# Ledger of designs, part 18: VHH binders against q8ne09r852to980

Target 1, 129 residues: q8ne09r852to980
Amino acid sequence: KFSDLLNNKLEFEHFRQFLETHSSSMDLMCWTDIEQFRRITYRDRNQRKAKSIYIKNKYLNKKYFFGPNSPASLYQQNQVMHLSGGWGKILHEQLDAPVLVEIQKHVQNRLENVWLPLFLASEQFAARQ
Below, E stands for the ipSAE of ESMFold2; O stands for the ipSAE of OpenDDE; V2 stands for 0.75 times the mean of E and O plus 0.25 times the DockQ between their complexes.

## First folded at step 12 (VHH)

Design s5 (framework vhh_8k46_1; at its last look DockQ between E and O 0.03; V2 from the best seeds 0.00; counts 0 for: pae E 13.1 > 2, placed apart)
Fold by OpenDDE, look of step 12:
Structure s5 (fold): chain B 129 residues (1-129), chain A 126 residues (1-126)
Amino acid sequence: as target 1 above (129 residues)
Amino acid sequence: AVQLQASGGGFVQPGGSLRLSCAASGFTFSNYAMGWFRQAPGKEREFVSAISTSGGYTYYADSVKGRFTISRDNSKNTVYLQMNSLRAEDTATYYCAAHEWFDEYTWLDSSDYDYWGQGTQVTVSS
């Protein structure tokens, strides 16, 4: 269903708006940014690096991924922290690319298993069917 | 100046062990993935192992899986290759290499590595 949503521009926008009304737009933003990162060719090292740094700074902090309302469990957060190389590296250095992909998996899990079902069960969605 | 100094090579019998070290200088070591390659006489240089910048990801050629272990100490700017259960076919000159930032599927290609050290000889023979 999530893949179907991605292939429907209009419905995707409705989903975005739905998340915004529930103060949960960060998940989709994070997923989208990492997806954009993944679409940058491997040969464009500078662009991938820049995008990686942007994502790291925006989402890998105590306000989101390492916060109390994280899309990841505490165990998963600790795993990502270990893979990242610790707070020192998160704050002052660049992360390995696979770490971002791991983060996206956790974010996607919450989008698919929590928010998407709620969206599909909403009156607004039903009204458009 | 960038420098990668490999050491630890030598002569061993089949089944023996060696531990290679590669000391780095002249660049920010913690921002580079590190790899080991080897080249036997008359053969092409081949990938042996790689480790991500933080050490969270390690990769091995199928021929060395279960026998070789790559590790790093960023506080010492050094990458290691523990080689156990050595075989005659492991005989080669081993090279340490550095790759800026770690990206997916770039660790196999020697052309993606930015810096190379001089080789250290490993000879496995009865």
Scores: ipSAE 0.720, ipTM 0.857, lowest interface PAE 0.8, mean pLDDT 94
Fold by ESMFold2, look of step 12:
Parts: sequence; C-alpha cells; structure tokens
Structure s5 (fold): chain B 129 residues (1-129), chain A 126 residues (1-126)
Amino acid sequence: as target 1 above (129 residues)
Amino acid sequence: AVQLQASGGGFVQPGGSLRLSCAASGFTFSNYAMGWFRQAPGKEREFVSAISTSGGYTYYADSVKGRFTISRDNSKNTVYLQMNSLRAEDTATYYCAAHEWFDEYTWLDSSDYDYWGQGTQVTVSS
C-alpha cells in the first residue's frame, strides 16, 4: 500500500505530516531523497554525484542508518557497508546507485510495515474514509 | 566465539621497530573495521590507529602519525601495526579491537568497539 499512497498526493502529504508529528520523519526523508537521486538523469553526472554525497552524509551515520534506530538490522547494515566498499570510501566518495537502492529497500520496508499501518489506523485517517 | 589475538610485543630500544599482529576468528573479518588502542599503567586507554573494512582508509592519533602504519590482510584475517621510531612514551599494552559499525568519530573511542583482544605488551627502554 505504500505505492498506493505515492499516487495520492493529498494522502501522501497527510502521511508526511503524521510522521513529523510522531518525530519519525527520517525514514520518509531518506526514502524521498534516494527516490530523487534515482530520477536524476545519468547524463547529469555532477548533480547525481552531489545528491549521492548528500544522502550518504545525511543518512549513513550512527545517528540513523548505522545506529540503533536504523530501519535495517545489524546484518543488513554490514551488507551495505561491504557493498559500498567500506566506511572510508563512504565518507570520502559518492555511493553507487545499487548501494542507494539497497538502502532504500530497507527504509521502504519499515515505512510499509511499521509507519503506514500506524497511519492507516490513526483517528485522522479513519475520520476521512 | 569471537577471538582477537594480539602478538608481536616485546622489549625494544628507543628508535627501534616492532610489528604487532592481531589474528581474528569467530566472525567475518572483512565485515569489521579494526583498531589499535593502548593503555599505559595509570592512564586511560587511548586510540592509536584504525583501518576500514577494505583497508582503503586509515586513521592515526597525532602522537603516532608518520611513525606507525596500520594494515590488514583480509585473506589471513589479520590486522597489523608497524611501529617505527619507537619512543619511551609508546610503552603500553596494545589492544586490537573490532567494530562492526562505521562512523568517522566512532572509531576513536574505545566504547564503540564490539570485540577486544587481550593485548600485547610493548616496552621501549634503554
């Protein structure tokens, strides 16, 4: 149902506000930033590189993706680290698109399995049906 | 069980060299960043050096930069610390440690490392 939400601009904005109200907006921000990266044309190399670096700096740290509140398990976090070529490479270079897609999968899984059910069960959503 | 076994310590004169080794078992070595820490009697454990999972990035405390070189061989599950131009101030028990997580600032603090070796003594004295 997360894909259905993406096709409804009004309910997507309600979902984003729901997450902000519950201090849980980081998952959607990360998902959205990676989706924006995926929509940048391959020919715009500098723009893709800048967005990739922005994503890694904002999300691939101990405060989020590699921390205790990560959408990914420790095993999955370690897999991402090895797919990227190691933490030093992450810190100093852009991330390849397959790495960002893998990260996005873990983020999307939590959005779909944790946050979306809570949103759909909320009083605000039920009142609008 | 996870095990880190440090070796290669000993007595050396000032200006001399030693090479420490840390052999790892019980975990997928290539998934871990590795670090060296040291502790002299009556002092807190301090960061010495760290190396990324692939070996592509290395970090050194200012006190050892230019004299010590960290390296790893993932095919042998071993991290090394080549110590050159040793000084009396380098006298300490040297510990290797493994960190499953990466964050530039996390590597420098001993509380961020998951697994620790028993240490190997380095004594620099004339």
Scores: ipSAE 0.000, ipTM 0.139, lowest interface PAE 13.1, mean pLDDT 81
ESMFold2 (binder alone), look of step 12: mean pLDDT 80; pTM 0.809

Design s6 (framework vhh_8k46_1; at its last fold request DockQ between E and O 0.80; V2 from the best seeds 0.00; counts 0 for: pae E 3.5 > 2)
Fold by OpenDDE, look of step 12:
Structure s6 (fold): chain B 129 residues (1-129), chain A 126 residues (1-126)
Amino acid sequence: as target 1 above (129 residues)
Amino acid sequence: AVQLQASGGGFVQPGGSLRLSCAASGFTFSNYAMGWFRQAPGKEREFVSAISTSGGYTYYADSVKGRFTISRDNSKNTVYLQMNSLRAEDTATYYCAADEWFDEYTYLDSSDYDYWGQGTQVTVSS
């Protein structure tokens, strides 16, 4: 279902707007940024490094991924923390690339299992069908 | 000065075990992924194993899976390679290497590693 949404630019935009109205646009932004990271060729190390740092700074903090409204459970947050090498590395150092993919899995899970069903059940969605 | 000092190599019979160590100095060890490579006479250098900066990810060549275990102790600036069930084809000079960027697509590419240690000889023979 989420993959179908990705293949429909118009509906994807409606989904984005839906999330924004629910103050939950960060999930889609995080997923999208990590997807962009994944699309950078592995041969371009500098670009992958730069993008990973950007993602780390924007989402790996107490306001989002390690916050009270995180897309990940406390257990999952702790797993990511250990994989990241702790707060010291998150704040000041470069992360291993696979950690970002792990984060995206958690974000995607909430998008698919929480927000997407709500979107599909909305009156706005029904009105366009 | 950057230094990677490998040790633990030697002579063993088939089925035996060795534990290699690589002690790092001159750089921030915890910020680098570590790898082991080996080169036998007349052969190209090949990937053996790699470990991420935090140790959360480990990778192995198919030829050593289930027999070798890579680990690290960042408090000691050391990476280890436990080698069990050694075979004659494991005979080689083993090298440790450091890579500032750990990527699941490039961990086996020797050209991406920034620092290299001196080799330690492992000989498996009856």
Scores: ipSAE 0.822, ipTM 0.899, lowest interface PAE 0.6, mean pLDDT 96
Fold by ESMFold2, fold request of step 13:
Structure s6 (fold): chain B 129 residues (1-129), chain A 126 residues (1-126)
Amino acid sequence: as target 1 above (129 residues)
Amino acid sequence: AVQLQASGGGFVQPGGSLRLSCAASGFTFSNYAMGWFRQAPGKEREFVSAISTSGGYTYYADSVKGRFTISRDNSKNTVYLQMNSLRAEDTATYYCAADEWFDEYTYLDSSDYDYWGQGTQVTVSS
């Protein structure tokens, strides 16, 4: 359960290390950055705006979310592109905040259905049980 | 100078339809979220509908869901409110407003909108 992992700081760090050694750390980094955005109180508009720009620039590019290693299908990527207002708006303008929640869902889906099962089946995890 | 010009109001019978328009000038329209608010005489201004900067997200007050549709045309710098199945309680002056950023928690709050139009009157009566 991904929620169970979040409540276990030791195993969360082991999961992070597992992802790093498998060249897959971007999913957890993206999920974590968006979760931090969601924890900023809405009255702190400047902080939320700055964090959303940071996330957009770091993850909404051809190296990750719109590239071959995306957690989203091509259909889902196109849906996010439409909701974002197109590539020109992603590159140069403010992103509507709810788009980040849509992205986080795709990232979490891959963390839960691909990476977490592989981690729990790893010999390193089994040895600690 | 920034201008928001709302139009399309008028008299209509209950169950009828109207389409409001709000033409914007003096700022980069595609960077702004747009909202509709209304105020009946003696009442507080209340939220009606909002649309995100891209048009990808729309929000409605519970009292208008299923009857009103917000849309925008960024090439014409215009936001619209299609109002169907109108009721006497929809009688009000309708104002359009613009907000510099869209966040799902602030679209209801009139104090977060930077620019306001003068309004257009909608009257629903037999």
Scores: ipSAE 0.273, ipTM 0.670, lowest interface PAE 3.5, mean pLDDT 88
ESMFold2, look of step 12: ipSAE 0.239; ipTM 0.634
ESMFold2 (binder alone), look of step 12: mean pLDDT 80; pTM 0.805
ESMFold2, fold request of step 13: ipSAE 0.197, 0.172; ipTM 0.618, 0.603
ESMFold2 (binder alone), fold request of step 13: mean pLDDT 81, 80, 81; pTM 0.812, 0.806, 0.809
OpenDDE, fold request of step 13: ipSAE 0.811, 0.819, 0.812; ipTM 0.895, 0.896, 0.896

## First folded at step 14 (VHH; framework vhh_8k46_1)

Design u1 (at its last look DockQ between E and O 0.91; V2 from the best seeds 0.00; counts 0 for: pae E 2.9 > 2)
Fold by ESMFold2, look of step 16:
Structure u1 (fold): chain B 129 residues (1-129), chain A 126 residues (1-126)
Amino acid sequence: as target 1 above (129 residues)
Amino acid sequence: AVQLQASGGGFVQPGGSLRLSCAASGFTFSNYAMAWFRQAPGKEREFVSAISTSGGYTYYADSVKGRFTISRDNSKNTVYLQMNSLRAEDTATYYCAAHEWFDYETYLDSSDYDYWGQGTQVTVSS
C-alpha cells in the first residue's frame, strides 16, 4: 500500500498532514530524504555524498534514530551503528550509501505497519472514499 | 604521496591458502572503500572483492564466494584478502584499489577507483 500512496499526490499530502497531527513527521521526512538521495544518479558523486551527509546529520542522532522514539528497535539501532563504523564515524565522516538504505527500511516499516493503517482507518480518509 | 602496497603473494599448491595485505598511506583510509582485482597475463583485469569504508558491507565475485574473505583494519590502514581453497584459475597478479566513499554499483567497475597498488603475484600450481 505505501507504494500505491506514493503514486497519488493528493493522498500523499493528506498522509503527510496526518503524520504532522500525530507529531510523527520525522518518519516521512527521513524516508523522503533518503528516497531523494537514491534518485540522484551515482555518477553525480559529489551531490550524492553531500546529500548523505545531510541525512546523517539530520536523522542519526539521539533526537530521532538513536533515541527513544526511533523507528528501529535497540537491536536494530546497534546493527546500524556497527554497519556505520561507530559513533566517531557517524559524527565526523560520511556514511556508506548502503547504510542509508538500511535506515530507510526501518523507517518504511514503521510508516507501513503503524502509520499507514491508522491513516487508512481515519475518519477523514474514510469520508473521501 | 598516495601509496597502496600489496604483499603476501607467492607459490601455493592447489587447495592451499594465502593471505594478502594492502597497506595504505597518503590519504584518509577510513573514507575509502577498498577492493581487490586480479589480472592474469593476456587476460582482462577482473573484480575479486570489495569492502565498504567501515567494513560493514562486503562483496565478492561469484568465482570466489565462499573461498575468499575481505576484511579491513582502519587503525592499521590495511585491507586484507584471505584466500582459501586456491585453484589454478586463481593464478594472477592481485591489485588493491581505493575508491573515495562507498556507493552501490560503483564497486565493480575498475574505472571508478581512484588509487591502485602495484600488485602481488599469486601462483597456484601443482
Scores: ipSAE 0.338, ipTM 0.696, lowest interface PAE 2.9, mean pLDDT 89
Fold by OpenDDE, look of step 16:
Structure u1 (fold): chain B 129 residues (1-129), chain A 126 residues (1-126)
Amino acid sequence: as target 1 above (129 residues)
Amino acid sequence: AVQLQASGGGFVQPGGSLRLSCAASGFTFSNYAMAWFRQAPGKEREFVSAISTSGGYTYYADSVKGRFTISRDNSKNTVYLQMNSLRAEDTATYYCAAHEWFDYETYLDSSDYDYWGQGTQVTVSS
């Protein structure tokens, strides 16, 4: 269903707006940014690095991914922290690319299992059907 | 000056084990993915194993999967290759290499590596 949403630009926008109304747009932003990262060709190392740094700074912090409202469980956060190489690495060094994809999985999980069902159950969605 | 000093090669019988080490200097080791390549006489250099900058991810060629283990100690600026159940076809000169920032399948391409160490010979023979 999430994949279906991704293939429907108009409905995707409605989903985005839905998340905004619930003060929960960060998940989709994070997912989207990482998706954009994934689409950068490996040959463009500089662009991938730049995007990775942007994502790291924006989302891999105590305000979001490692925060109290994280899309990931504490266990999952610890796993990601381990994969990342610790706070020192996150704060001062370039993260390995696969770490971002791992983060995206957790974010996608909350989008698919929490927000998407709420969206599909919304009156707004029903009105468009 | 950048240096990668490999050691641990030698002669072993089939089924034996060796542990290679590669000590790095002259660059920020923790910012580089490390890999092992090998080249047998008359053959092209081939990928053996790679490890991400933080060691969270490891990759192996199918031919060595389950037998070789790559690891690193960033406090010692060293990458290791534990080679178990060695076979005659593992005979080669082994090289360690450094790749700035670990990305996905780029680790397979030797041309993407920034620094290379001298080879250490591994000979598996009865």
Scores: ipSAE 0.748, ipTM 0.872, lowest interface PAE 0.7, mean pLDDT 95
ESMFold2, look of step 14: ipSAE 0.237; ipTM 0.639
ESMFold2 (binder alone), look of step 14: mean pLDDT 81; pTM 0.811
OpenDDE, look of step 14: ipSAE 0.525; ipTM 0.783
ESMFold2 (binder alone), look of step 16: mean pLDDT 80; pTM 0.813

Design u2 (at its last look DockQ between E and O 0.02; V2 from the best seeds 0.00; counts 0 for: pae E 12.9 > 2, placed apart)
Fold by OpenDDE, look of step 14:
Structure u2 (fold): chain B 129 residues (1-129), chain A 125 residues (1-125)
Amino acid sequence: as target 1 above (129 residues)
Amino acid sequence: AVQLQASGGGFVQPGGSLRLSCAASGFTFSNYAMAWFRQAPGKEREFVSAISTSGGYTYYADSVKGRFTISRDNSKNTVYLQMNSLRAEDTATYYCAAHEWFDEYYLDSSDYDYWGQGTQVTVSS
């Protein structure tokens, strides 16, 4: 269902607006940024590096991914922390690219299982059907 | 100056084991993915194994899966390759290589930033 939403630009925008009105746009932003990262060819090292750093700084902190309202469980957060190499690595060094993909999985899970159902059940969505 | 010093090669009988080491200096080791390549006489250099910067991800060529284990100790700036159940076809010069941060394991040798000298591994009866 989330994939269907991704293939419908107009509906995707409605979903984005829905999340924004619920002060919950960070998940989609994170997912989208990582998706953009994944679209950069691995041959473009500088661009991938820059995008990775951007994502790391924006989302891998105590305000979001490692925060109280994280899209990941505590166990999953700890796993990602381990894969990342710890706070020292997150704060001062580059992360391995696969770590971002792992993060995206957790974010996507919340988008699909929490927000998407709410969106589909909304009056706004019904009005467009 | 960047240096990768490989060691641990030698002569071993089939079924035997060796442990290669590669000591790095001259760069921030923890920011680099490390890999092992090998080249047999008359053959192209081939990927053997790679490990991510923090060790969270490891990759192996199909030919060595289940027999070889790559690991690293960032406190010692060293990457290791434990080679078990060695076969004659494992005979080659083994090279240690470094790539800035880890992206994908199926990188060409040309994508690696630094290379060490080879260490010879000979598996023969």
Scores: ipSAE 0.719, ipTM 0.861, lowest interface PAE 0.8, mean pLDDT 94
Fold by ESMFold2, look of step 14:
Structure u2 (fold): chain B 129 residues (1-129), chain A 125 residues (1-125)
Amino acid sequence: as target 1 above (129 residues)
Amino acid sequence: AVQLQASGGGFVQPGGSLRLSCAASGFTFSNYAMAWFRQAPGKEREFVSAISTSGGYTYYADSVKGRFTISRDNSKNTVYLQMNSLRAEDTATYYCAAHEWFDEYYLDSSDYDYWGQGTQVTVSS
């Protein structure tokens, strides 16, 4: 389970390295950046705004979330676009927390259902068990 | 086939106004954000303005903010650029483009999916 991996910092780093060797590190980076956003206290408005804009610029584009290698289906991508208020709002504003949480759910689903099983079946993981 | 036809350019005196139009066909217009870019001779193509799919959100380069207004009519598959208080530095070929608008890096011309042929705007006495 991805949640169990989060409780083992050494294995989490191994998972991150596994994803890098498979050119698939973007999912974990996106998940982690959104998790960091969620841990910023609401009262730190400038820090939350800066992190939200950073996440939007890095991940919500045709090269990742709205592209062919997205963790979300085309239907799910359209749902996120609609939830965010459209391209104009995404371009000019930060993303609010519910939008980021929705994105994180799709990213986590791919981490848990695609990448984690491959990692657990890897020769590198088996050698450490 | 996708087509963007820009029109409405011409010669105008400083302080004058022009309205550019860009008629679209060959794709579902209401699903695309629209933008205007311009390019003067010897300069890089630069972003001018963008408008969301519904028209609810707009973005302007600082150099044109307050003077130019972008709008769209999805029933006519057309985006417009109303240019007021024109200056000599506004002289350029103006291009309309259809593109994905998710973040600031899409202000680069290399990220645009479809381009119009351009229309010339010349501001001089």
Scores: ipSAE 0.000, ipTM 0.185, lowest interface PAE 12.9, mean pLDDT 81
ESMFold2 (binder alone), look of step 14: mean pLDDT 80; pTM 0.812

Design u3 (at its last look DockQ between E and O 0.02; V2 from the best seeds 0.00; counts 0 for: pae E 13.2 > 2, placed apart)
Fold by OpenDDE, look of step 14:
Structure u3 (fold): chain B 129 residues (1-129), chain A 124 residues (1-124)
Amino acid sequence: as target 1 above (129 residues)
Amino acid sequence: AVQLQASGGGFVQPGGSLRLSCAASGFTFSNYAMAWFRQAPGKEREFVSAISTSGGYTYYADSVKGRFTISRDNSKNTVYLQMNSLRAEDTATYYCAAHEWFDEYLDSSDYDYWGQGTQVTVSS
């Protein structure tokens, strides 16, 4: 499970490297950034705002989350767009925190169901067992 | 100047309904999460309900779940609280509040703007 990787720093790093070799590091980066956001205390407004904006700009665009290689289905993309308040909100305003969590779920799904199995089936992984 | 003007309170019998409104001015309403709080005499102010900036997320205190519904109309700069199946314990002064963005764990101290209270009295 993906949670098992999170509890093993060394194996997590191997997974990260695996994704890089497959030009697919964006999912893990997005997941990690949102996870970091979730760990910021609610009272630290400035830090949460800055991190949220960073995440929004980096991932919520047509090059990634709303792009052709999105970790989310078209339906899920439309759902997130609606929850976000539309492109105007995404482009110019701060997103509500739950939207980021929703995005993370979709990203995690692809990590768990697509990349993790490939990683576990890789020669590199086998060589370490 | 920022203003939050609550209305719709009043006297109602148990099992009755009320609809509160909070009209906002002086800030970009659509960029703010809105919430309702209430305070009964001798009690602490407590969270009632909150709604995200786009209205996509709503939260309720356990004590009002299934009975109260929060909504908003950004074109009218107004947030609403539909209160059904009212109980005596719902008697309180109700306040609307605004926060720059929505998070499910916001407490009263996090909200930036507060309106004047509107009294809700539920009694036989």
Scores: ipSAE 0.772, ipTM 0.879, lowest interface PAE 0.6, mean pLDDT 95
Fold by ESMFold2, look of step 14:
Structure u3 (fold): chain B 129 residues (1-129), chain A 124 residues (1-124)
Amino acid sequence: as target 1 above (129 residues)
Amino acid sequence: AVQLQASGGGFVQPGGSLRLSCAASGFTFSNYAMAWFRQAPGKEREFVSAISTSGGYTYYADSVKGRFTISRDNSKNTVYLQMNSLRAEDTATYYCAAHEWFDEYLDSSDYDYWGQGTQVTVSS
């Protein structure tokens, strides 16, 4: 479903715009940034580290992942905190790939289970089908 | 009610030592990172030190590294600042603060709770 949307550039752009009108563009941005990290070859250690730190600083804060509008429950947020090695490690170190994958899972679940159904039910999308 | 009560300040000679304490109540202390800030008359409030939720990671302003040590005891809901080799420029009101959930804690605007402060005065 979400993967199918990724293969349709026009509908993907419509989905991105839909998320922006619902003040939820951060979910897709976070998913995309982690996906880009996953595509960086392991041999490019400095690029992977820089991208990991960028993702951590942009998304793992009270404004998004650890805030009231997080895609993850408080329990899931605490599990990510434990998996990352604790708050101090999150603040001052890069995140390991398994931690980023776990975060992406929660973000993708909200994209697929909340935003995509609402988008597919929207008048704009229905009129084009 | 939430309380952060700082104590242990006083008048001390250059080169001397003080230990500050900050006792917390009214919230789940182990879920909060703790920090010390200080403000001298006529200056901006500045970051001094911070300690992670578990106490496993500590952070210091460059001006205090090697002289100050932050610690916490989650069983006593208390954070400490051991200040050694004190200098005149350390004279300030020292505030303890708490923040939840990975806000950037070097910026005072991100802290959820603040203590009333304790005065530290190093000779002249």
Scores: ipSAE 0.000, ipTM 0.169, lowest interface PAE 13.2, mean pLDDT 81
ESMFold2 (binder alone), look of step 14: mean pLDDT 80; pTM 0.807

Design u4 (at its last look DockQ between E and O 0.02; V2 from the best seeds 0.00; counts 0 for: pae E 11.8 > 2, placed apart)
Fold by OpenDDE, look of step 14:
Formats: sequence, C-alpha cells, structure tokens
Structure u4 (fold): chain B 129 residues (1-129), chain A 126 residues (1-126)
Amino acid sequence: as target 1 above (129 residues)
Amino acid sequence: AVQLQASGGGFVQPGGSLRLSCAASGFTFSNYAMAWFRQAPGKEREFVSAISTSGGYTYYADSVKGRFTISRDNSKNTVYLQMNSLRAEDTATYYCAAHEWFDEYGYLDSSDYDYWGQGTQVTVSS
C-alpha cells in the first residue's frame, strides 16, 4: 500500500498534505530523508556523511525518534541506541550507515500501519475516488 | 601518522585456532569501520570480515562464516579476528584495514578502504 503511494506522485502529495494537517509530517520527512541518503552512492563519502549528519541531528533526538511520540517502541529505540553506539556516538560522532536504514524501517512501519489506513479512510480520499 | 599494527599470526594445524589483533593509532578509531582481508600466494586479495564503527554490524565472507568472529574494542583502538576451525585454505597473509563509511554494499571492495596495516602471516598446515 505504501509502495503504491510512492509510485503515484499526486497521491503521495495528498498523503503528505494529510500528514501535515494532522501535525504528523515528521515520519514522512524522516523516511524521505533516509531514502535520499540511500540513493547516494556509497563512494560519495562526503555527501553521505553530510546527509547522515543532517538526518542524525534532525531525527535521532529526544524530540522525535527517542521521544515520547516515537515511531519506534521503547524496545526498538533501545535496540537502535545500542546499534548506534550510545548517546556519546549519536551526539558527537559519525553513525554507521546501516543504522539509518534500520530507523527507516520503524518509521515506515508507522506510516504503513497507522497513517496510511487513516489516510485511506479519510473523506478527502473518498472524494477523489 | 596513521598506523595499523597487526599481530597474532603464526603456524597452526588444521582445526586449530588463532586470534589476530590490529592496533590502530593516528586517527579517530571509533569513526572507522574495520575489516580484515587476506591474500594467499598467487591469488587476489579477498575480503574476510568487517565490523561497523560501534560493532553493531558484522560481515563475513561465506568461506569463513561460522568459524571466524570479528570484534573490536574502541577503548583500546583495536580490532580482533578470532579464527577457529582453521583450514589449509585459510593460509594467507592477513591485513587489517579501515573504512570511514560503508554499508551492506560497500564493504567488499578493498580499493575503498582508507588505511591498511602490514600483513601478518597465517599458515595452516599439518
């Protein structure tokens, strides 16, 4: 279902707007940023490093991924924290690239299982069918 | 100056074990993924194992899976390779290498690694 949105630019935009009206755009932003990171060739180290640092600073904090409204469960947060190397690593050092992909999985899970169903059940969506 | 000092190689009988160590200096060790490569006489250098900066991810060549274990101690700036159930075909010069960035697609290519240590010889023979 989420993949269907990815293949439909217009509907994807409607989904983005839907999330924005619900003050819940961070998940899609995070997913999109990590997707952009994944599209950078691994040999382009400077761009990957810059993008990863951007993602880390924006999302890997107590306001989002490690916050009370995280897309990940406490158990999953702890797993990611461990895989990341702890707060010292997150705050001051470079993260391993695979950690971002792991984070994206949790974010995608909430997008697919929470927000997408709500979007598909919305009056706005129905009006376009 | 960057240095990777490998040790622990030697002569061992088939089925035996060795533990290689690689001590790093001259760079921020915890910001680099570490790997082991090996090269046998007359053969190309091949990937053996790699470990991410924090040790959360490890990778192994199919030929060593289940027998070799890579680990690291960032407090000691050292990466290790525990080699169990050694075989004659494991005979090679083993090299430690550092890579600032890789993922599941980028750890195999030796040309992408930033720093290399001197080789340590491992000989498995009866």
Scores: ipSAE 0.478, ipTM 0.763, lowest interface PAE 1.5, mean pLDDT 93
Fold by ESMFold2, look of step 14:
Structure u4 (fold): chain B 129 residues (1-129), chain A 126 residues (1-126)
Amino acid sequence: as target 1 above (129 residues)
Amino acid sequence: AVQLQASGGGFVQPGGSLRLSCAASGFTFSNYAMAWFRQAPGKEREFVSAISTSGGYTYYADSVKGRFTISRDNSKNTVYLQMNSLRAEDTATYYCAAHEWFDEYGYLDSSDYDYWGQGTQVTVSS
């Protein structure tokens, strides 16, 4: 259960290491960066804006969210595009919090349904039990 | 095989209008964003206009904004460029291109487009 993992700092670090060794770190990095954004007070507009732009530039591109290895289907990618206000807004503006939350949902779904089961079945995890 | 067939070019006087068409085959047209680029002799290809997969979003180079209108008809697998108020500076070969869905960083970069047409010549006479 991904929520149980979040409450155990040691196992979270083991999961992060597992993803690194399988060249699959991008999902957890994206999830974590959006979670950090959500923890920035809404009144600290400069820091929220900078973090939002960072997340957009790092993850909303052809190498990840809008690419073949995206956690989202093509339809879901188009939903994010529409929620953001389209190509012009994505290119030139930060992403609003609801857009980032929607992206995080798709990333979390893959973490929970693909990566976490593989981690729990891994020899690395089994050796510690 | 993928084909993008651009047509509708020709000679026109300054201030005139032309409508370009680009018929597509060999791929699922509704899954692709479409764009027009142009290339004048001695210059690199430059971005002109783009339209999202559904047609709900459009983007234009500053030099053509307000004069050109991009549209698409997914039932006919065709993208169009209505060019009004043509100027001598619009003289170029116009190419249609297809890109699999949205791309925030490579919108103006020709290297991000998957498929290209052979082009159609537009000449605005002096």
Scores: ipSAE 0.005, ipTM 0.182, lowest interface PAE 11.8, mean pLDDT 81
ESMFold2 (binder alone), look of step 14: mean pLDDT 81; pTM 0.814

